# Ledger of designs, part 10: VHH binders against CTO1 family protein C17G9.12c

Target 1, 274 residues: CTO1 family protein C17G9.12c, of Schizosaccharomyces pombe (q9uue0)
Amino acid sequence: MLYIVDFDETITTYDTIHLLAEAVNKPEEWSVISDKYWQEYLAWREALPHSTTLTSYLPLLGGSRYLEEASIKRIEKSQYFSGLSEGALDNIVQLITLRAGFVEFINALVPDLRVSKTIFHVLSVNWSARVIEQTLLHHTDLTADLLCVHANDFDFDTSTNTTNGRILARNASSLLMNSTDKVREFRRIVQTDAVSSPLNVVYIGDSPTDFGCLQISPISILMRSNQKYYDILSRFEDVQLVDISEFPVQKAVPGKKIIYTCSDWCAIQKAFLA

## First folded at step 24 (VHH)

Design v6 (from t6 with M102H)
Fold by ESMFold2, look of step 25:
Structure v6 (fold): chain B 274 residues (1-274), chain A 118 residues (1-118)
Amino acid sequence: as target 1 above (274 residues)
Amino acid sequence: EVQLVESGGGLVQPGGSLRLSCAASGFTVSSNYMSWVRQAPGKGLEWIGRIYTKGRTSYNPSLKSLVTISRDNSKNTLYLQMNSLRAEDTATYYCARDQVSHTGKDYWGQGTTVTVSS
């Protein structure tokens, strides 16, 4: 089984990206950068037309690229994230809590990971692959050789062992900023790991940046971090939401994508490992 | 279940003051960036301001002398105080759990309507 899994609010209990900004502790400077992004986001969001299908909704989500690129440019130009040590980033790990059942699920998976019967990837728009990696290594039996994180990351100046203010792609062809970027990297992961069976690929995510991958993955799971995203998907005419306890569905509705739903990792473990 | 419920809207005279409330449940207001946004009839969304996790506030420059955002962590509630109201402040006012760049995780209340009329 090839697992490709979102991080924030899928593995973690809450979104963690703002913890990175707060670790810098320059709130006045941060508000200049972040308020501009939010205002641009509001304008983009207001312009979104209604969509009745996931297929028609996904290109609209891709239209966010210009505002996401502008945000990264502002962050880099200001050098806001320059000067963070590895220790400062590792301290953020200690603030992160994991969703119920994840540790048990991943630890049960480790024997198969070691013999390559199963493969586990994280795919995230987060800004620190390091924080993702360290979170997983500290809380689970995973070792670095069993885990691949595809995300953005802070670039380091090796002479000072601190961040240099740049945000670069880690284990990805370019920055991961929206649903379209995740689909691009999802396809590269699948192509590289050469699993050819539709039942061998599972995508697990919680929010709109995951919707593209949820559409294209052979097995798709929505982690119900927020009822809003369940409600959005439930209104689409080309989506069928099914509780994971019913996996695998006996009769799929023609023309609808099955997306399984669950609220924790215990339910996934019961469905796939029991 | 995450919910945001705005209240305190209604009819107010020009020059008056009004305090809007946003009661949150299913998440902790002080662990998130929270915004007020408004939409006047026939107009687009207008950002009013934001409160950060540590309590710093920031405002739309055109509104900042007229509004104050605050929260009460014990009640998990966000507030918008508005003073010296004018007819152009007539709008539906929304509170939102807003987002840091690249998160895509904003959540909005249903809004409360404020009408400034003589």
Scores: ipSAE 0.688, ipTM 0.891, lowest interface PAE 1.4, mean pLDDT 89
Fold by OpenDDE, look of step 25:
Structure v6 (fold): chain B 274 residues (1-274), chain A 118 residues (1-118)
Amino acid sequence: as target 1 above (274 residues)
Amino acid sequence: EVQLVESGGGLVQPGGSLRLSCAASGFTVSSNYMSWVRQAPGKGLEWIGRIYTKGRTSYNPSLKSLVTISRDNSKNTLYLQMNSLRAEDTATYYCARDQVSHTGKDYWGQGTTVTVSS
């Protein structure tokens, strides 16, 4: 199996971006940036039409890219993260809590990854691929040769080990800002690593940024981090939600994408590594 | 299961005060950015203010003098204190778990209605 997995609230118990901001410890400046994003988001959210299918919903989600881009540009322009050290980011790792069962799942998977020479992929819109990488390397038996984090990252100067505050793509063709971007990179990863076994690809995510990948992945799992997202998917005519305990479903309903659901990684382990 | 339940709305006279509550479950309020938002009849969403994970607050400049956001961590509850209420403050008030990215990754309550009228 090829695993492509979201990070925030899929592997972790909560979104971790605020921890990045807090590492800088300039709350006044951050409030200006983050409040602006939220206000723009509210306007977008209000204008977002309802959809009856995942297929029709995804382009609408994609329309939010300008919000994310604008926010990143504000961050870069303000130089909010400028001067932040790699050490400061590494210190964030201890503040991150992983979901129940994840460590056990990964540790059980690592021997298989080594034998098959398969990479475990994380795909995230997070701003620090470094924090993601360090988190996984710190808490699990994963080693750098078995892990590839596809996310955004701060532009670091290797001589000073500090960032100029810019956010760049890491192991991605361009910045990862929304569901459409994640689909782009998902396809790229699959094209590279799953050519011989295109049906053995598993995507695991928890939020709307994952909906595109969930739609196109041969095996899709929704981590139930928020009932809201489950409810949204449950209303789509072209989606069939199935508890992971019923994996694998023997026959699919025509015209519907099967998305398995789970509450923790123990259930995933039982389904795939039992 | 994540849930937000607003309460405390009702009828109040102009010049009056009101405190709204938002009881959260399924997540920790103090670990998230939390906002109050309102929507007046026939109007768009209006951001009221936010409380950050470390307790700092920010407000809509137009409402700053009239509102205070706080929380009780032991009760996992968010509050909105409103003073000197006016007719134009009539709206449905929502609490929201908000984000700094990941558009669409939010959660709202059903809202509580405040009517300011003599």
Scores: ipSAE 0.631, ipTM 0.857, lowest interface PAE 0.9, mean pLDDT 94

## First folded at step 25 (VHH)

Design w3 (from v5 with F102Y)
Fold by OpenDDE, last read:
Structure w3 (fold): chain B 274 residues (1-274), chain A 118 residues (1-118)
Amino acid sequence: as target 1 above (274 residues)
Amino acid sequence: EVQLVESGGGLVQPGGSLRLSCAASGFTVSSNYMSWVRQAPGKGLEWIGRIYTKGRTSYNPSLKSLVTISRDNSKNTLYLQMNSLRAEDTATYYCARDQVAYTGKDYWGQGTTVTVSS
């Protein structure tokens, strides 16, 4: 089984990106950047049409790319993260909490990963890949050879071990900014790691950035971090939400994508590793 | 379940003051960026201001002198103090859990309506 998993509020208990900004500790400068993004987001959000299907909704989500691009450009131009040390990023790891059952799941999975020589993939639109990687390596039995984090990351000067303020894609063809980008990288991962077993791919996510991957993955799991996203998906005509305890569903409804839902990683472990 | 419940809206005379509350559940207000947003009848969303995780606030320049955002961590509640209210401040006011980057994880309350009229 190939696992491709979102990070924020899928693996973690809360979004972690703000911790990056706080690590720099320039609140005034950050507020300028973040406020502008938020205002632009509000405008975009307001203009977002209603959709009755996930299929029709996904392109609309993809329309947010310009917001992210603009934000990243502002961040880079401002040099907000310039000079941030690798150590400072690593210190963020201790601030991150993981969802219940995740560590147990991973630790139970690791032996299988080693035997099958399969990589555990994390796919995230949030930075930093470094923080994500260090978090997982710190809290679980995962080793670097079994983990691949696909996310944005800061560009570091190896001589100074500080970031130059630029944001780059790590283990991705380009920056990961939205659901469409995740889908792009999801397909890439599958083409590389699941060629022999294309149906044994599990995507686990919790939010709209995951919706594209949830749609296309053979096995899709919505982590119920928030009822809002469940409700959104439940209204789509081309989606069927099923509790993970019912895995695997024997009969799929034609024209509907089955997305399993779960509240914790214990349920996932039970479904796939028990 | 994440919920935001605004309250405190109502009818107020021009020049009056009003404090809106936003009670949050399912997440910690102080651990998130929180904003107030309003929408006047027939108009688009207008950002009022934001409070950051570390307590810093930022405001729409057009409203800065008229509003103050605060929070009570013990109550997990966000506040919007509005002074010197004008007719043009008539709107539905929303509190929102913001996002730093696109995640689709902004959450909004149902809103509370403020009507400024003599």
Scores: ipSAE 0.770, ipTM 0.916, lowest interface PAE 0.7, mean pLDDT 94
Fold by OpenDDE, last read:
Structure w3 (fold): chain B 274 residues (1-274), chain A 118 residues (1-118)
Amino acid sequence: as target 1 above (274 residues)
Amino acid sequence: EVQLVESGGGLVQPGGSLRLSCAASGFTVSSNYMSWVRQAPGKGLEWIGRIYTKGRTSYNPSLKSLVTISRDNSKNTLYLQMNSLRAEDTATYYCARDQVAYTGKDYWGQGTTVTVSS
């Protein structure tokens, strides 16, 4: 199996991305940037039409990209992250907590990854690839050769170990800012790593940024982080939600994408590693 | 299960004060950015203000003098204190777990209605 997994609230117990901003410890400046983003988001959200299918919903979600781009530009222009050290970034790791069963799942998986020479992929929107990588390497038996984190990161000067405040893509063709970007990179990963077994790809996510990948992945799992997202998917006519305990479903309903749901990583382990 | 339940709305006279509450469950308020947002009849959403994880607050400049956002961590509850209420403050008030930054994640309560009228 090839695993491509979201980070926040899929692997982590809570949304941790705000910790990046807090690493700079300039709350006033951040509030200006963040508040502007939030207000723009509210306007976008309000204008978002309702959809009855996942297929029709995804393009609408993709429309948020301009918000992310604008925010990133503001961040870079303000030089908010300028001068941030790698050490300060690494300190975020200790603040991140992982979902129950995840470590056990990964540790159980690692031997298989080594034998098959398969990489575990994390795909995250607007995060720090470094922090994600360090988090997983710290808490699990994963080693750098078995892990590839596809996310944004900061442009660091190797001589000073500080960033100029610019945001770059790491292990991605371009910045990862929304669901469309995740789909782009998902396809790229699959084309590279799943050529021999295109049906043995598992995507695990928890939020709308993951919906695109959930739709196109052969095996899709929604982590039950928020009932809201479950409810959204449950209302789509072209989606069939089923508990992971029923994996694998033998007979799919025509025209519906099966998305398995789970509340913890133990269930995933039972489904795939038992 | 994540839930937000607003309360405290009602009828109030102009010049009056009102405190709204937002009880959260399924997540920790102090670990998230939380906002108050309102929507007047026939109008769009208006951001009122936000409280950050470390307790800092931000406000809509047009409302800053009239509102105060706070929270009680022990009760996992968000508050909106409103003073000197005007007719134009009539709206449904929502609390929201904000999209912190680039996450695409937000959650809203059902809202509580405030009517300012003599």
Scores: ipSAE 0.840, ipTM 0.937, lowest interface PAE 0.7, mean pLDDT 95
Fold by ESMFold2, fold request of step 26:
Structure w3 (fold): chain B 274 residues (1-274), chain A 118 residues (1-118)
Amino acid sequence: as target 1 above (274 residues)
Amino acid sequence: EVQLVESGGGLVQPGGSLRLSCAASGFTVSSNYMSWVRQAPGKGLEWIGRIYTKGRTSYNPSLKSLVTISRDNSKNTLYLQMNSLRAEDTATYYCARDQVAYTGKDYWGQGTTVTVSS
């Protein structure tokens, strides 16, 4: 099985990106940056047309690129993230709580990971691939050679060994900011591993940045972090939501994409590893 | 499951005061950025202000002198105090779990309606 998995609120209980900003400990500067993003988001969200299909909804989500780019540009121009040590980033790991069943799931997977019968990737729009990696290595039996994280990351100044204020892509062709970017990198991951081994592909995510990958993955799982996302998908005419306990459904409804749903990693383990 | 329930709206005379409540369940208010947003009839969304995880608040400059956001962590509840209300403050008021990046992670209550009229 080739697992491609979102991080925030899929592996973690809570969204973690604000923890990165709070580690800088410049709350007035941060509020100027983050309040501007929120206000731009509110305007974009209000103007978003209603959609009856996932297929028509996904291009609308891609329209958010300009506001995500503007936020990153404000961050880089202000040098907000300049001067963080590796230790400061690693301390954030202590603040992160993992979703129920994940540690058990991944540790049960490790023997197959070691012999390449299974492959595990994280695909995230988060700003610190380092924090993602350290969280997984700290809490699980994963080793660095068994894990590949595709996300944004803070760039480092080699002379000071601290962050230099820029955000760059790690294990990705360009920055990961929205659903369209995740689809681009999902396809790249599958293309690479399809050449090396024909594995079933499963994508696991929780929110609209995952909706593109959920549409195109052979096996798609929505982690139910928020009832609103379930409700949005359930109303689309081209989507069929099915509880993971019924995996695998043998007869798909023509014209509908099956997306499996679950509330924790225990249900995924039961369905795939039982 | 995540829920936000606003209450405390209603009819208020001009010059009056009102406190809105937002009861949260399924997540911890103090672990999230929370905001109040309003929408007057026929107008767009207007951000009122935000409370950060550590309790710092920020406000729309045009409303800063009229409103105060607070929370009670033991009740998992967010508050909006409004003073010296005017007819233009007539709106539906929403509390929201807001976000600093990525589309679609925000969560909203159903809103509570405030009408300022004599």
Scores: ipSAE 0.724, ipTM 0.907, lowest interface PAE 1.2, mean pLDDT 90
Fold by ESMFold2, last read:
Formats: structure tokens, C-alpha cells, sequence
Structure w3 (fold): chain B 274 residues (1-274), chain A 118 residues (1-118)
């Protein structure tokens, strides 16, 4: 099985970006940056046209690029994340909690990961691939050679060995900011890892940045982090939501994409690793 | 399952005060940035303010003298105190869990309606 998995609110209990911001400890400067993004996000979100299919909804999600780019540019211009050591980033790992059942699930996979019967990737729009990696290494039996994280990351100034305030792509062709970017990188992962070994591909995510990958993956799982995202998907005429306990569905509804749903990793383990 | 339920709206006379509540379940309010937003009839959404994880607040400059955001962590509840209300404050008021970095974090309540009139 080729697992491609979102991080925030899929592996973790909650979104983790505010922990990165709080590690810098400049809350007044951060509030200016975050208030501007929030205003732009609300305007964009309210202006989204109604859609009756996931297929027609996905291009609208791609339209968020301009506001996500503006946020990153504000952060880089302010130099908000300049001057962090690797140790400072690692210290916030202790503040991150993982969703129920994830540690057990991933530790059960480790033997198959070692012999390449299973492959595990994280695909995220998060800003610190290092924090993602260290969180997984700290909390699970994963080792660095078994894990590949595709995300954004802080760039380092080699003369000071601290972050230089820039955000760059890591293990990705360009910055990961929205659903379209995740689909781009999903396809690259599948082409690299599945071309000579036709592993079945599973995508697991929780939010609209995952909707493109949920549509195209052979097996798709929505982690139920928010009823609104479930409700959005449930209204689409080309989507069928099915509780993961029914995996695998024997008779799919023609013309509909099956997306399995669950609330924790215990349910995934029971369905896949029983 | 994340849910946000606003309450405390209703009819209030001009000059009056009102406190709105937002009961949260499925997550911890104090571990998240939380915002209030309103939508007046015929207008777009207007951001009111935010409370950060450490308890600091930030407000829309045009509203800063009218409102106070607070929370009660023991009840997992967010509050919006509004004073000296005017007809222009008539709107549906929403609480939201927000995050500031990238797309996809849209945790809104169903809203509570405040009508300011005689």
C-alpha cells in the first residue's frame, strides 16, 4: 500500500502553525500578519460560487493561490521566522499531540515499511517539514529512512546556522499552498513510487486542500476533523461518503467517487490491518 | 466532531448592550485562534476581532471601542461583549476557529442574529 497522508488535523489533533509562530514570541508582529491573512481568507471564502459537484468545485479551490502567496510574502518581508535554530524548531515537537490511533497504526506498519511492502509519505502545506519529521520520529517507531515528507520548510543561513526568514519547498517541485499544489505532488509521488510496483494508493486528509487528492486517489479517506467539510462533500452529486467500517465497498454507485470517512486511526487500522 | 454554536442574539434597543456566546465542542478553544465575524443585511462579511492562544486580542480598528472578546476556558466558550449598540450593528454574528498560514481551516458556527431597533 502506498500511503500519502496529510499532517495537520489528519495525523495531529489540531493545526500546528500557531506553535511555529509562538516559538518566535513576537505576538504583536504576528497579529498584524495573521489579521491581514484572515481578512483576505474570509473575502475569498465568501465569494466562492456554489458548486454541485466536486469536479466543478476543485478549480475554485485553486483560486486561493494569490492569498496564500500574499501571506508567505508578508511573512518573508517581515522576517518573522528569521533566526530560529534547528533546536528551537525541535523544541515545539513536545507540544504536538497526535490523533488517536496514529502511533499504533504507524508502528504496526514499520515491519512492512522496512521491506518495502508498504510506503509512507506525508504531503502537507505546512511551513516546517522539519517539525513534521521530528514529530513523527519522536512519537513513533519510524526512522528517518522510512519517512518522506513533502512540504514547505524554513531555509537556513549557513553562516549563522539559523533560519533566514524564507520559506522554500522541500521534496516538492514548488511551494505547496493549495489543493492544486497537492494534486501536482501527489501525481509525482505516485509516478516515482508506483511505476514498477503497482501498490494500491491511499490518500488520507481532512480539509479542502485535500479534496483534489481525495478525488483522484484509488482509495480515499476523509479524516473527520470538521463537520463542515463532511457536509460540503456530502452535497456533491459525484461523491459518495462511506464509513471506513464498510471498506471495501463491493458495489460502487456508478458515476460517484467513493470517499471513506473516519474519526481516528483506530478505525483505519481495523479496516486495513485487521 | 468540531462544532461551534452561537447564542445570545435577539432584539435590543439602540444604546443597549448584548453578550454573545459561542460554545465549542470537539476542540479546545484556548488552544486555537478564535474570531468573531458579522454580516449585516446586504453587506459582505466583516471581521470583528480575534483572541490568540495566549489570551491577547486584536480588533478591527473601526470596531475596537464597541466590542470585547473574551473566553471561559472551563466552559470551552468564547464571548463577544457589545456595548452602545446602534442600528448599523444589526447583523448575523458568527464565531470561527481560525488558523493563519494556509487554506482549508473554516470552522464557523451557524450564527446568531442581533437586531437593533426600537
Amino acid sequence: as target 1 above (274 residues)
Amino acid sequence: EVQLVESGGGLVQPGGSLRLSCAASGFTVSSNYMSWVRQAPGKGLEWIGRIYTKGRTSYNPSLKSLVTISRDNSKNTLYLQMNSLRAEDTATYYCARDQVAYTGKDYWGQGTTVTVSS
Scores: ipSAE 0.085, ipTM 0.550, lowest interface PAE 6.5, mean pLDDT 86

